VHH binders against Ubiquitin fusion degradation protein 3 homolog (ufd-3). Designs and how they scored, part 33

Target 1, 271 residues: Ubiquitin fusion degradation protein 3 homolog (ufd-3), of Caenorhabditis elegans (g5ees6r586to856)
Amino acid sequence: PLVPVPDFYIIGLAGKGEKAIAKLKELNEKQDAFQLNPDQINGLEELFVLPTSSNYSSEVTQSAFEMSLQWPVEHLTPVLDFLRIALTHHSLNSYFCDRERGQELVGRLIAILVSDPADVALKVLVCRCIANAFSHPVGRNLFASTELSTLAPLVVRQVLNEKTVLQMSAATALANWSLALLQQSEQCEQLGPKEDLLRAILNGIESVDSFGYLGEDAIIRLLQALVTVMWGDASVIRLAKNRNIAQIAARLKDAVSNDSGKNIARDIVEM
Short names: E, the ipSAE of ESMFold2; O, the ipSAE of OpenDDE; V2, 0.75 times the mean of E and O plus 0.25 times the DockQ between their complexes.

## First folded at step 19 (VHH; framework vhh_7sr4_2)

Design i2 (from f4 with S56T; at its last look DockQ between E and O 0.84; V2 from the best seeds 0.71)
Fold by ESMFold2, look of step 19:
Structure i2 (fold): chain B 271 residues (1-271), chain A 120 residues (1-120)
Amino acid sequence: as target 1 above (271 residues)
Amino acid sequence: EVKLVESGGGLVQPGGSLRLSCAASGFTVVDYRMGWYRQTPGKQRDLVADIYSGGTTEYGDSVKGRFTISRDNTKNTVYLQMNSLKPEDTAVYYCARGEEVLYDKTFDYWGQGTQVTVSS
């Protein structure tokens, strides 16, 4: 079953990471102040070798990110590619998403999205980092209720980009976000955050005339996010209906041919 | 650990159909550009069909309307449905994985290939 989102998505390992490693080494040679030493590079390389089930943690790898995240934005692509993998490891997730370092991380991700870089790869990797941060409790706590008024709208904007890989990465981040808020509300009674995420999504997509340019898998993931944030919650469902969710779901349904997407859109209307 | 395993090739008469399968392991197909390419001896590999992350598809001009690329994300498998086959479709068909926007966009993993022969 696709809804509610059954488990947090982990956006895809890159195999052995030869291209990411080669690019990191190339860009490292161009750094003046924040050049990584060989031990730090080796620490980053280990991330592509270890399974996500391992509880990898390394002080040298932590320091590699501390330095390389200070590189110029145009050089951050391989750094973010390593970071999205690092966030799938429980100990590194806990390290980078803690209260203090997490606020710095969130601020940096916001700054990248606000700068609207021409390099789509940076935006893709920001969304993948956000999505993978939800794979562990500290990352979920950091992102779930924080920045709903700032970061969530920026991520929703990425769903509407013409590049389908960005659409998919952003929609996956929103699906994980929805699941995190659903689980949070089931453990503790906190009103507001699910409504805020729903509003951010609807504010971003309600004016779109046709979703035909979106990739079908991205539409399905967006539908998963919508159903999940509404799941079993009468107040969130009521908000959605007052915001004309039936018409929005119909436009999304018109853009998919797949039965899974049509069924999810129908579930939204009938919910 | 990344593997692409093709199957479903064979001998078929003109006008017939085949379905090729590409079983992927070591990554999730929905996150990548996946493609089918074909090659006759001594020639470069030609694009047959691509499916992008997010689901958008592209086709080579000679196969549009006859071939369909699809993906089953629960089985982590990419398919090529080949209808109205012609003798010029005879080739080794390869499944491939690539990036869309990161680094160089070349295909970085290829399957072993599966032979398709269309002959009377």
Scores: ipSAE 0.466, ipTM 0.762, lowest interface PAE 1.8, mean pLDDT 88
Fold by OpenDDE, look of step 19:
Parts: C-alpha cells; structure tokens; sequence
Structure i2 (fold): chain B 271 residues (1-271), chain A 120 residues (1-120)
C-alpha cells in the first residue's frame, strides 16, 4: 500500500535534457549582466548526465546557478529545470537550501508562484523544485519550517489548476512535505507544522464542490499528502475531523476510479 | 537510460481487440506526457492517443470510442487497449515520451514499435 507516503518522490531525473540545454544556451545569449561562460554552461549540463547517486557538486556549477537565477523571470524556465535536478544532489541541496541562501530561494519561488500573468511552465518547475528539495535533510528542514506558511497555500492553489501536469507537480510537493513533517514529528513532538500544512490544504480544497477536473494521479498524491500528515497524530486527526475531512475525502474518492485512491480516501475517513 | 519497449502487437481479424504495452525504464511515466503513435510505410507518423502527467487523455478522431490509453504507475507501463479494430488500423505502433508545457512540447523518446495487422 501507498499509505503513508512510502518515500520521497523525485521528479523527472531521466533524460539528456537536450531541450533544456538548448533553451539555456539560447537564453544565455540574451543576457547582458549575468551571462554564463562556457565552463558554467558545462557545469550545468553535467546535471543531466550524472545520476543523483554521484552527488555532483562544483563551485563552477554553484556559480552558474547563482548567476543564472538572476535572469529575468521569463528566462528562468531552463534554469529552474536544471535546479530541479541540482536539488536532488546532496551537496547542491545543502548549498541552495541552507540558511540565508535557502530563504532567498524560497523567496524567489514564492515570487514566481504569485506572479501574474501565470506562466504554467514556471509554476510547474517551481513545484518540481520544491518536491525535489525534499530529497535531502537540508531541503527538508527548509521547506518543513513554519516560516513557509505562505508557501504552502500557494502550492495548494497550484493543485487546483486546470493543467494536470501542474496539479501533479504541486501534489507531489505536498506529499513530500507531509512526509518530511511526519518524519520530523517522530523525532520531536512539534504539532504546529503538521497542523499548519493540513490547514493550508483544507483551506484550499474544502470549498471545491467537485474534483472531477483533477487528474486521478494528482488526486491520489493529494490524498497521500493528507493521510501522511494525519498519520498517527491524534491532534491533527481531530483538527481534520473538525474541518469535515470525511466529506472532503468522499468528494475526492468520487473523482477517482483507481482503487488505490479510493482506499486512501477510506483510510482518511476511518482515522 | 531512458528506454521504451512496446509489445502486444500481432495479427487480428476485423472487429477484434488487441492490448499494446509500453514498458518504460529509466524514468517515472506519471511525470511525463506519454503517447501512442502509428505509422504505415511511406506515410507520416500520426498520434493515436496520449496521456498527460496527472492523467488527462486525448485521442485521435479515428480511434475515439474504440481505443483507450491508460497507465499503470506501479509497473511503469502505458497501455493502449484497441477494440473494434479495422483494417485501417494496420500500422506500426510506437510509444513515446514527451513534454506538455515545457519547451517545444514535443516527444523526445521513442520505442522500437510493434506491428499491428488487421486482416480477414
């Protein structure tokens, strides 16, 4: 069974990234103040060819991200795509998610999520970055922090977008988030963060009359996030029940044909 | 390494059914747009069906109501259930991985293909 979330999801690590690399190079030529040099470009390209187990990291790659993340928002698509991969490497995860740099990263991600008009591609990549940040402890600590109370609602909003790829990416981020909080609570009795995440999710979805427009896979990930954050925590479960989680779970269940999803919904009701 | 392997093709009579499978390795299918294409010799490759990340599906007009694309995430496999087959459905069927919203939104990886022949 997939309840609770068995492990942290990692999004899209396979492939040579030819399109991303091409786009990066194209956009690099347009940069005036923060143009990457050939070594920096090579440092980024390595991310698509190396497995995460290699724990790739270099000062050149770090500098490449520091430089390219300063590009205009409309040029960040390839950069975020590379960042998504970078965050799955332990050293790079630690570098970008640690302390001040981590806060800066979160700020930038939030800015993209609240940007208008909406760029679905960028939002997808933001959610994928968030999801992949949970691959390692430093990222988990960053995004599990109560300081991210603003980010959680923003991610939940993306789950409800019409594009299923964005739904899936956002739901995956929430699932990883839930797992991280669950693991932390097992080590330390901190009730606040789990309750906050649950509230953020419920606040976002409780008014939705029908989830039929959501992809089934996204619904399943959302259900996994819910059951995981509630798992083994009487206080969080009580909070959920007081917020009519049974009715919400029923609506989610109705939108899923897959038995796995239905089972998770039933489990939520039975908690 | 990304790999797609099709299976399930063969000879079938008109009105019959086949189920094609695309076994994926090196990546998680649920995170990508997956598609089935078909091609006959000397003609262009045509989209038959696709399934997007999250679960949305689309079908070519000629196969709507007869074909169903699905995905088993536990097996990391994409399927094409083909019912009410017609001679016009005869082709090599290809599985593909692609993007939905990123870059040019095209398919990047392809399987070797599997032959489907509908004949009396």
Amino acid sequence: as target 1 above (271 residues)
Amino acid sequence: EVKLVESGGGLVQPGGSLRLSCAASGFTVVDYRMGWYRQTPGKQRDLVADIYSGGTTEYGDSVKGRFTISRDNTKNTVYLQMNSLKPEDTAVYYCARGEEVLYDKTFDYWGQGTQVTVSS
Scores: ipSAE 0.858, ipTM 0.931, lowest interface PAE 0.5, mean pLDDT 93
ESMFold2 (binder alone), look of step 19: mean pLDDT 82; pTM 0.822

Design i3 (from f4 with S56R; at its last look DockQ between E and O 0.89; V2 from the best seeds 0.77)
Fold by OpenDDE, look of step 19:
Structure i3 (fold): chain B 271 residues (1-271), chain A 120 residues (1-120)
Amino acid sequence: as target 1 above (271 residues)
Amino acid sequence: EVKLVESGGGLVQPGGSLRLSCAASGFTVVDYRMGWYRQTPGKQRDLVADIYSGGRTEYGDSVKGRFTISRDNTKNTVYLQMNSLKPEDTAVYYCARGEEVLYDKTFDYWGQGTQVTVSS
């Protein structure tokens, strides 16, 4: 297995997004306020036909998101699905993750994650947005900030959900988060953010007696997140050991059948 | 472009085994629900097995204990290991991609299918 996380995962575009587009249009018709015009809808649709390498961005598309993100939370499913894709484009990533807009976005994502009753679809999409935000520097800076200490525990909580798609999405977000912090620490001697993320993960999973209900792929991503955040950092490793990371890793290992996951767990123990 | 290509089908005797492969391109299989369906002429297409994002699996009642769905993420391929094959398993087998919780939760992409024939 590759240790640490080899590259940022991208939950990218696959297909033409017919279902998302259809749902967007359907819900758009229900909007009294902030209804999208045809140009705005077109601007969003283009996201499903352009590769991320195109670095697509337009004022119309930006406007479309600004409008549609104001929809009721129960109508945000297609919007977040489009946002997931948008965040993989450099310009749009910069636009939505920068400064005040970034903070507003984080606030909105947090609100969805803590919402009751739980909408699994929305939570999945939130996690996917977070994961994809790490595809570019501005998003990395936003979500790797210690100011997001409240968000990390919420994402960790989603890893433990019964739905494996949510587990996977959340674990992927954590993996990217870990990688971003690792890269930042190589540039600056700030230990705080890595410790904070590790604490958030451990606080969420340390009481879990058995991880058997988690999908193996989700466990592997979680293990990758753990090993990556610990990678090359004596302080973080010491923190992990003091929190019985070896026992936790053993329980995760027991829930994985493939060698890749087992190897990562062993690596964690040997650190 | 999303593409699914099945392989591994063929003629086998009762009690024999086959391994089907579904090579995916244009997307990452681990992020999606992947499924195997089978269909005989004049009948509806039936779900055989599926694997969800994260790794959860489900099986049709008729194939439980005999078939195993798996995924190799490095190869971006989904497999169906079929053991203890029976004549009633004869069908065209299709690979499909879908969603677990989003929208209508249906499969939206299909392969061309591969023929499996179980006969003495």
Scores: ipSAE 0.848, ipTM 0.926, lowest interface PAE 0.6, mean pLDDT 93
Fold by ESMFold2, look of step 19:
Structure i3 (fold): chain B 271 residues (1-271), chain A 120 residues (1-120)
Amino acid sequence: as target 1 above (271 residues)
Amino acid sequence: EVKLVESGGGLVQPGGSLRLSCAASGFTVVDYRMGWYRQTPGKQRDLVADIYSGGRTEYGDSVKGRFTISRDNTKNTVYLQMNSLKPEDTAVYYCARGEEVLYDKTFDYWGQGTQVTVSS
């Protein structure tokens, strides 16, 4: 079944990444303090040829990210494209999502979304990095412990964008987040994060009159996030009902034509 | 490794239907722009239909209302349902993958093609 989310989604490799590599090299020529050397560029190129889930680790590749993540925001598109792949590798995920570097990473992702760049690609890649961070335990722990009052609303805002690729990337991040919080609540003495994520989602979508402009796959992913964060939790379910979840689910259901989406929307109402 | 394999082509009479399939491996179709193109000898490939990440679709003017692009995410497969076929639909049909908002909108990966022939 699609709910609760059965496993963490990964937005995987794009083949050899010829366009990303070409753009990285072009933008690298424009850097002064953080210009990558040829070995660092080669380390990043390797990420596009390695299988998803391999346990790739390279100190030169780590250093390439440490340098290139300091590039101006308008130059970060290829860097984030490499980073979303890097986060699918256990050792690189553990490196970038640890307590100290992870806080810096989250802060940078927040800053990009707050800036609301005209280039939608940056927003897509931020959401994909967040989604892929959940592929390994250190990334899951980072985002499960992150302040939801700031980052989560910014991601939810991306679900409502006109570009369906951004809708899908953001909704996938939310679905993975919901699953991570569901799993954490089984092992965690500290409570509240699921309610915080649900509030962020509902605050972002409660005023939307019609979801007809959203792509069906993005709607299904958003529904998966809602069901998963509510799954088996009477407190979260009560919060959702007090926030008119039944009317919101009906509006989402009206925007899908396939049975999977309709069934998930029905599950929300019947919880 | 990215691979796209088309199937389902053949010979049909005018007014008939075919369903083309594009089996993908090495990536997840729901996360990418997928398209169907067609080509007749001596001409450039023409876009027939797109499906974008998230589910939005677009169609070439000559096929609107007759063709439907879709995907089955559990089988990682993209389909082109072709109804009310006309002789002018005769072509080799190619499946393609591309980026949507990153870098440019060109298709970078192509299948080998499947022949569709509509004739009496």
Scores: ipSAE 0.621, ipTM 0.834, lowest interface PAE 1.5, mean pLDDT 88
ESMFold2 (binder alone), look of step 19: mean pLDDT 83; pTM 0.832

Design i4 (from f1 with V30I; at its last look DockQ between E and O 0.77; V2 from the best seeds 0.71)
Fold by OpenDDE, look of step 19:
Structure i4 (fold): chain B 271 residues (1-271), chain A 120 residues (1-120)
Amino acid sequence: as target 1 above (271 residues)
Amino acid sequence: EVKLVESGGGLVQPGGSLRLSCAASGFTVIDYRMGWYRQTPGKQRDLVADIYSSGSTEYGDSVKGRFTISRDNTKNTVYLQMNSLKPEDTAVYYCAVGEEVLYDKTFDYWGQGTQVTVSS
């Protein structure tokens, strides 16, 4: 049997942020109430210079995000791109994903996902932020405790979007989500969240006749998410079987050419 | 850290073939637009081929029908199959990566390049 998601995925191009920085500055000039000062802008720029594994902490950077996240939704592209990076830093992850701030963040992300379907860039970035939030415990806890009935279906919907980049980002988010729930369940016998995530995934994909339009990597990540959330949990496995997971897995398998994806699908059926 | 490493270049006779590889690290190629460029001394860098996350491809006019860009997601590698090579194809070939849906359509990162020489 294949091992579930071995580790949390991190999404992004680290090291260069010229375009993001330029866009941020451009949009900053359009802001009235929440315009960033030069120090705040510099604080954000530092995120593209630092390694992803670093523990960057700055009150100036925090304040920059607090201000810029209040920008109109249509101006949030560079902000979310910076946030994607920020969430990979332990201190910033803790800051943005903790308690009330975390809930506010989730609310904002949900609002973006339900916004105009034409905003593919924003949706991609939301999914990337969600995925990267799982890089640290506080982020994991935030999304593990979040009402899955709202956010999870929205992320699943993005997996099925025509844009492969969005598919991949969303599937990656789900994979990380599944891993987080698996790890938590090993620590505490709470079955509800895993079942809820599984239901959200199945509700979103069970009616799909063919997954051929999905990128193979997106399908593989989705399969990883499924097998991971089901892993070692008899209740979740029973739920999946009652929802015809074998047939769904077969359709996913048919859309994958590589053996890795096929093997995961087979494992799901054999569980 | 983002890294692109080109390989497969060398000397080949006219009419010959080469396969270039671009091994990517620090990111997943499926998330981005990947491309090959070539440059000769004193000239501008020109797009040879690119591939989008969807698998759709584009080619420069001079290489259409002869070159093929492809991707192996499992290896996180992009390839450029070059057939029917001509002396005019002599250049340093660069691999590049860029965001597909964010900002502009330009590439963000470049490899160090690999020399391709077509000569009798």
Scores: ipSAE 0.815, ipTM 0.913, lowest interface PAE 0.7, mean pLDDT 93
Fold by ESMFold2, look of step 19:
Structure i4 (fold): chain B 271 residues (1-271), chain A 120 residues (1-120)
Amino acid sequence: as target 1 above (271 residues)
Amino acid sequence: EVKLVESGGGLVQPGGSLRLSCAASGFTVIDYRMGWYRQTPGKQRDLVADIYSSGSTEYGDSVKGRFTISRDNTKNTVYLQMNSLKPEDTAVYYCAVGEEVLYDKTFDYWGQGTQVTVSS
């Protein structure tokens, strides 16, 4: 079944990586203070070819990210393309999503989205990094503790973009986020995070008159996020009803032809 | 692990039809650009059709109106319906996947291919 979200999604193609490494090398030659050495570049290259089960991590690869994440925003595309893969490896996820480095990472992702770059690839890769951070417990814990008033609204805004790839990447990040918060609440009661994510989503979409311009599969993923964050939680369901979830779900349902999407929308209304 | 497996090729008479399937694993087809290419021995691969994450499609000039690309997201599969087949359509047909907005429009992964032969 699609609901609640059955498992964390991982997005982005792995393996080979010739385009990403070629672009990284090109942009590396433009760096002054944060230029990577050949060992650092080779460490990043291995991420595209190693299986997730390898639990890959190295101090060289860690340092490569620490330096290259300081590159100008317009040069970050290949860096983020390596980072979304790195976050699927348990040891690198644990390294980058720990308390201090995780807050720095979240701050960097916020800064990129706030800058609203013309290059849609940067926004896609930010959403993919967020989504893939949920692959492991440390990443899940980072976003469960993250202040939702800033990052979550920025991700929701990306769902409404005209580019379908960005719609999907952002909606997938929200679906994973919803599942992580659902799982967190089942382990122990925590005041407010599911409500905060729900508010961020509803604030971003409640004024949209028609979702017909969105890709159908992005709408289904957004519906998955909504139903998952509400799943089995009377206070979250009450908040959603007070925010007109039935009318919002009806508008989303009107934009899908697929029975799975229609069924999810009905589940939301009937909660 | 990204894997693309083509099937449905074979021998068919001119004017006939075939439907090719591309079963994908290791990724979700709705998130990426998917395509069909074909190759005659000794020649480069030619675009047949592609489908974007949005569902929008593009076709090579020689197949427009005769071929249709589609996908079934529940089966994670992409199809190529080939109608009004001609001897010139004889080739190995490859399924491919690539990123839409990263770097360039070339494809990142290719299947092993399935032979289509149009002859009497």
Scores: ipSAE 0.578, ipTM 0.805, lowest interface PAE 1.3, mean pLDDT 89
ESMFold2 (binder alone), look of step 19: mean pLDDT 82; pTM 0.816

Design i5 (from f1 with V29F; at its last look DockQ between E and O 0.73; V2 from the best seeds 0.73)
Fold by OpenDDE, look of step 19:
Structure i5 (fold): chain B 271 residues (1-271), chain A 120 residues (1-120)
Amino acid sequence: as target 1 above (271 residues)
Amino acid sequence: EVKLVESGGGLVQPGGSLRLSCAASGFTFVDYRMGWYRQTPGKQRDLVADIYSSGSTEYGDSVKGRFTISRDNTKNTVYLQMNSLKPEDTAVYYCAVGEEVLYDKTFDYWGQGTQVTVSS
């Protein structure tokens, strides 16, 4: 049987990124301590013109991110947009998601998600970065770690936001997360991370009376995440059932008109 | 690379109907706002209709009640159903895509356009 999530999703708008570049340059002029030089800016611009499969790598680009990620949170919109792209490249994925740098990145993403006031744009980009980090092994390993138990609930909260684009981005991140954990469990018998992710999802959605305000595609991604994390794991399935997954799936099903979504919900109930 | 390919344009009599399609590729379609614009030679490009990721829609005043924008996320396609066409609807129609919450609310990419001619 095919895995419910067929492959890792990659979120993005391909192209020259004119708006992102313009915004980056604008905000760069406002920076005092961490202003980018022209080479660094050029290094970032290259990310929008290269295909995700090009495996772009540059020390200049790395340094550009190291500096720009130090910008005030309110200035991070273009930076995160570039990061979203960067994480789809193998070398940059490895660089930013590896060990200490990876932990620093996670810390920064968490800080943005909990920041007040809420900025929907930043939250969307955080979720997109998380989703795209799963495009390569190092990113998968980073976000598959149980150390991310704080981040998972935060991402789940974004699924329930009123903005559909944020719902979708967050749900996609969860779907990729689920797939990564599933693949990892096939290689190594570790039940903890899958259970933790499932708990995070259920804790976030179990109290929702109606999912009608969610976009259908977001619901479908969420359902995919649920069924994927449960896939082939009796322990995780038991946990889900003990947490009334059937009733939750029914409510999700009721909010979806698409047959694909309904089928996934049924599958969850039948597991 | 972002690609938007319009189709469905042509010649139609007043009172007739056309359905335009825009096939999109090179981005995660479900995450973005899609739109239709139209332009006549020597004039500015005007918004005909747009549709958000939520499915919410907006229409130009001149086409309200006659045109319907829709999207099929499974096909990465946005449609414009044009009913009760008038000679004034004659234009090149362009498909567009843009970010919904990032940066400004303008569209980022445009198709090559398809000609719609309404004439007796």
Scores: ipSAE 0.854, ipTM 0.929, lowest interface PAE 0.6, mean pLDDT 93
Fold by ESMFold2, look of step 19:
Structure i5 (fold): chain B 271 residues (1-271), chain A 120 residues (1-120)
Amino acid sequence: as target 1 above (271 residues)
Amino acid sequence: EVKLVESGGGLVQPGGSLRLSCAASGFTFVDYRMGWYRQTPGKQRDLVADIYSSGSTEYGDSVKGRFTISRDNTKNTVYLQMNSLKPEDTAVYYCAVGEEVLYDKTFDYWGQGTQVTVSS
């Protein structure tokens, strides 16, 4: 079944990274204070060939990210492409998503989305980094309990973009976010994070007259996020009903022809 | 790991039809551009068709109007319906996957291919 979200999604092609490394090398030549050395570049390249299950740990690779994340935003595409892979590795996820470094990472992702770059690739990769951060516990803790009032609305805005790939990346990040919060609530009492994510989603989509321009798969993923964050939680369901969830779900349902999507929308109304 | 498995190739007479399938696994299929290309020994790869995550399609000049690409996101499968086949269509046909917005429009991964032979 599609709901609640059955497992955390991981976004992005793994394996050969010739395009990413070529672009990184090209842009590296333009750097002054944060230019990477050959060992650092090799450390990043290694990420594309390692199994995601590996317990990868490298101070050279860590330092490569610490320097290259300081590049101008217009040069960050290959850096973020390496980062979304790094976040799928347990050790690197734990390193970058810890309390101190995680705050810096979240702040950087917020800054990129706030800048609203014309290059859609940057926004796609930010959403992929967020989604993939949920693949390990430290990343889940960072994103599920931090910046729900700031970062989540920025991600929701990306779901409404005209580009299908951005719609999907953003909706997938929200689906993973919803699953992380659901799992948290099963382990301990919540201090409001599910309500915060629900509010962010509803605030972003309540003014949309028609979802017909969105790809059907992105709508299904968004519906998965909504059902998952509400799953079995009377308080969250009551909040959703007070925010007119039935009418919003009906408009989402109108935009899908797939039975799975229609069933998920019906589940929301009947909660 | 990314895996693309083509099937449906074979021997057909001129004017005939074939339907190729490509089963995909190891990645989030719905996020990516899929395509078909073909290669005759000693020649460069020839773009046959692309299909984007949105469902938008593009075709190579030599196949436009005769071939149709489609995708089924629920089955992680891309198809190529080939009608009005000509001897010039004889090639190994490869399924491919690529990024839509990163770097360039070239494909990132290819399958092992399936042989299509059009002859009397």
Scores: ipSAE 0.603, ipTM 0.819, lowest interface PAE 1.3, mean pLDDT 88
ESMFold2 (binder alone), look of step 19: mean pLDDT 81; pTM 0.807

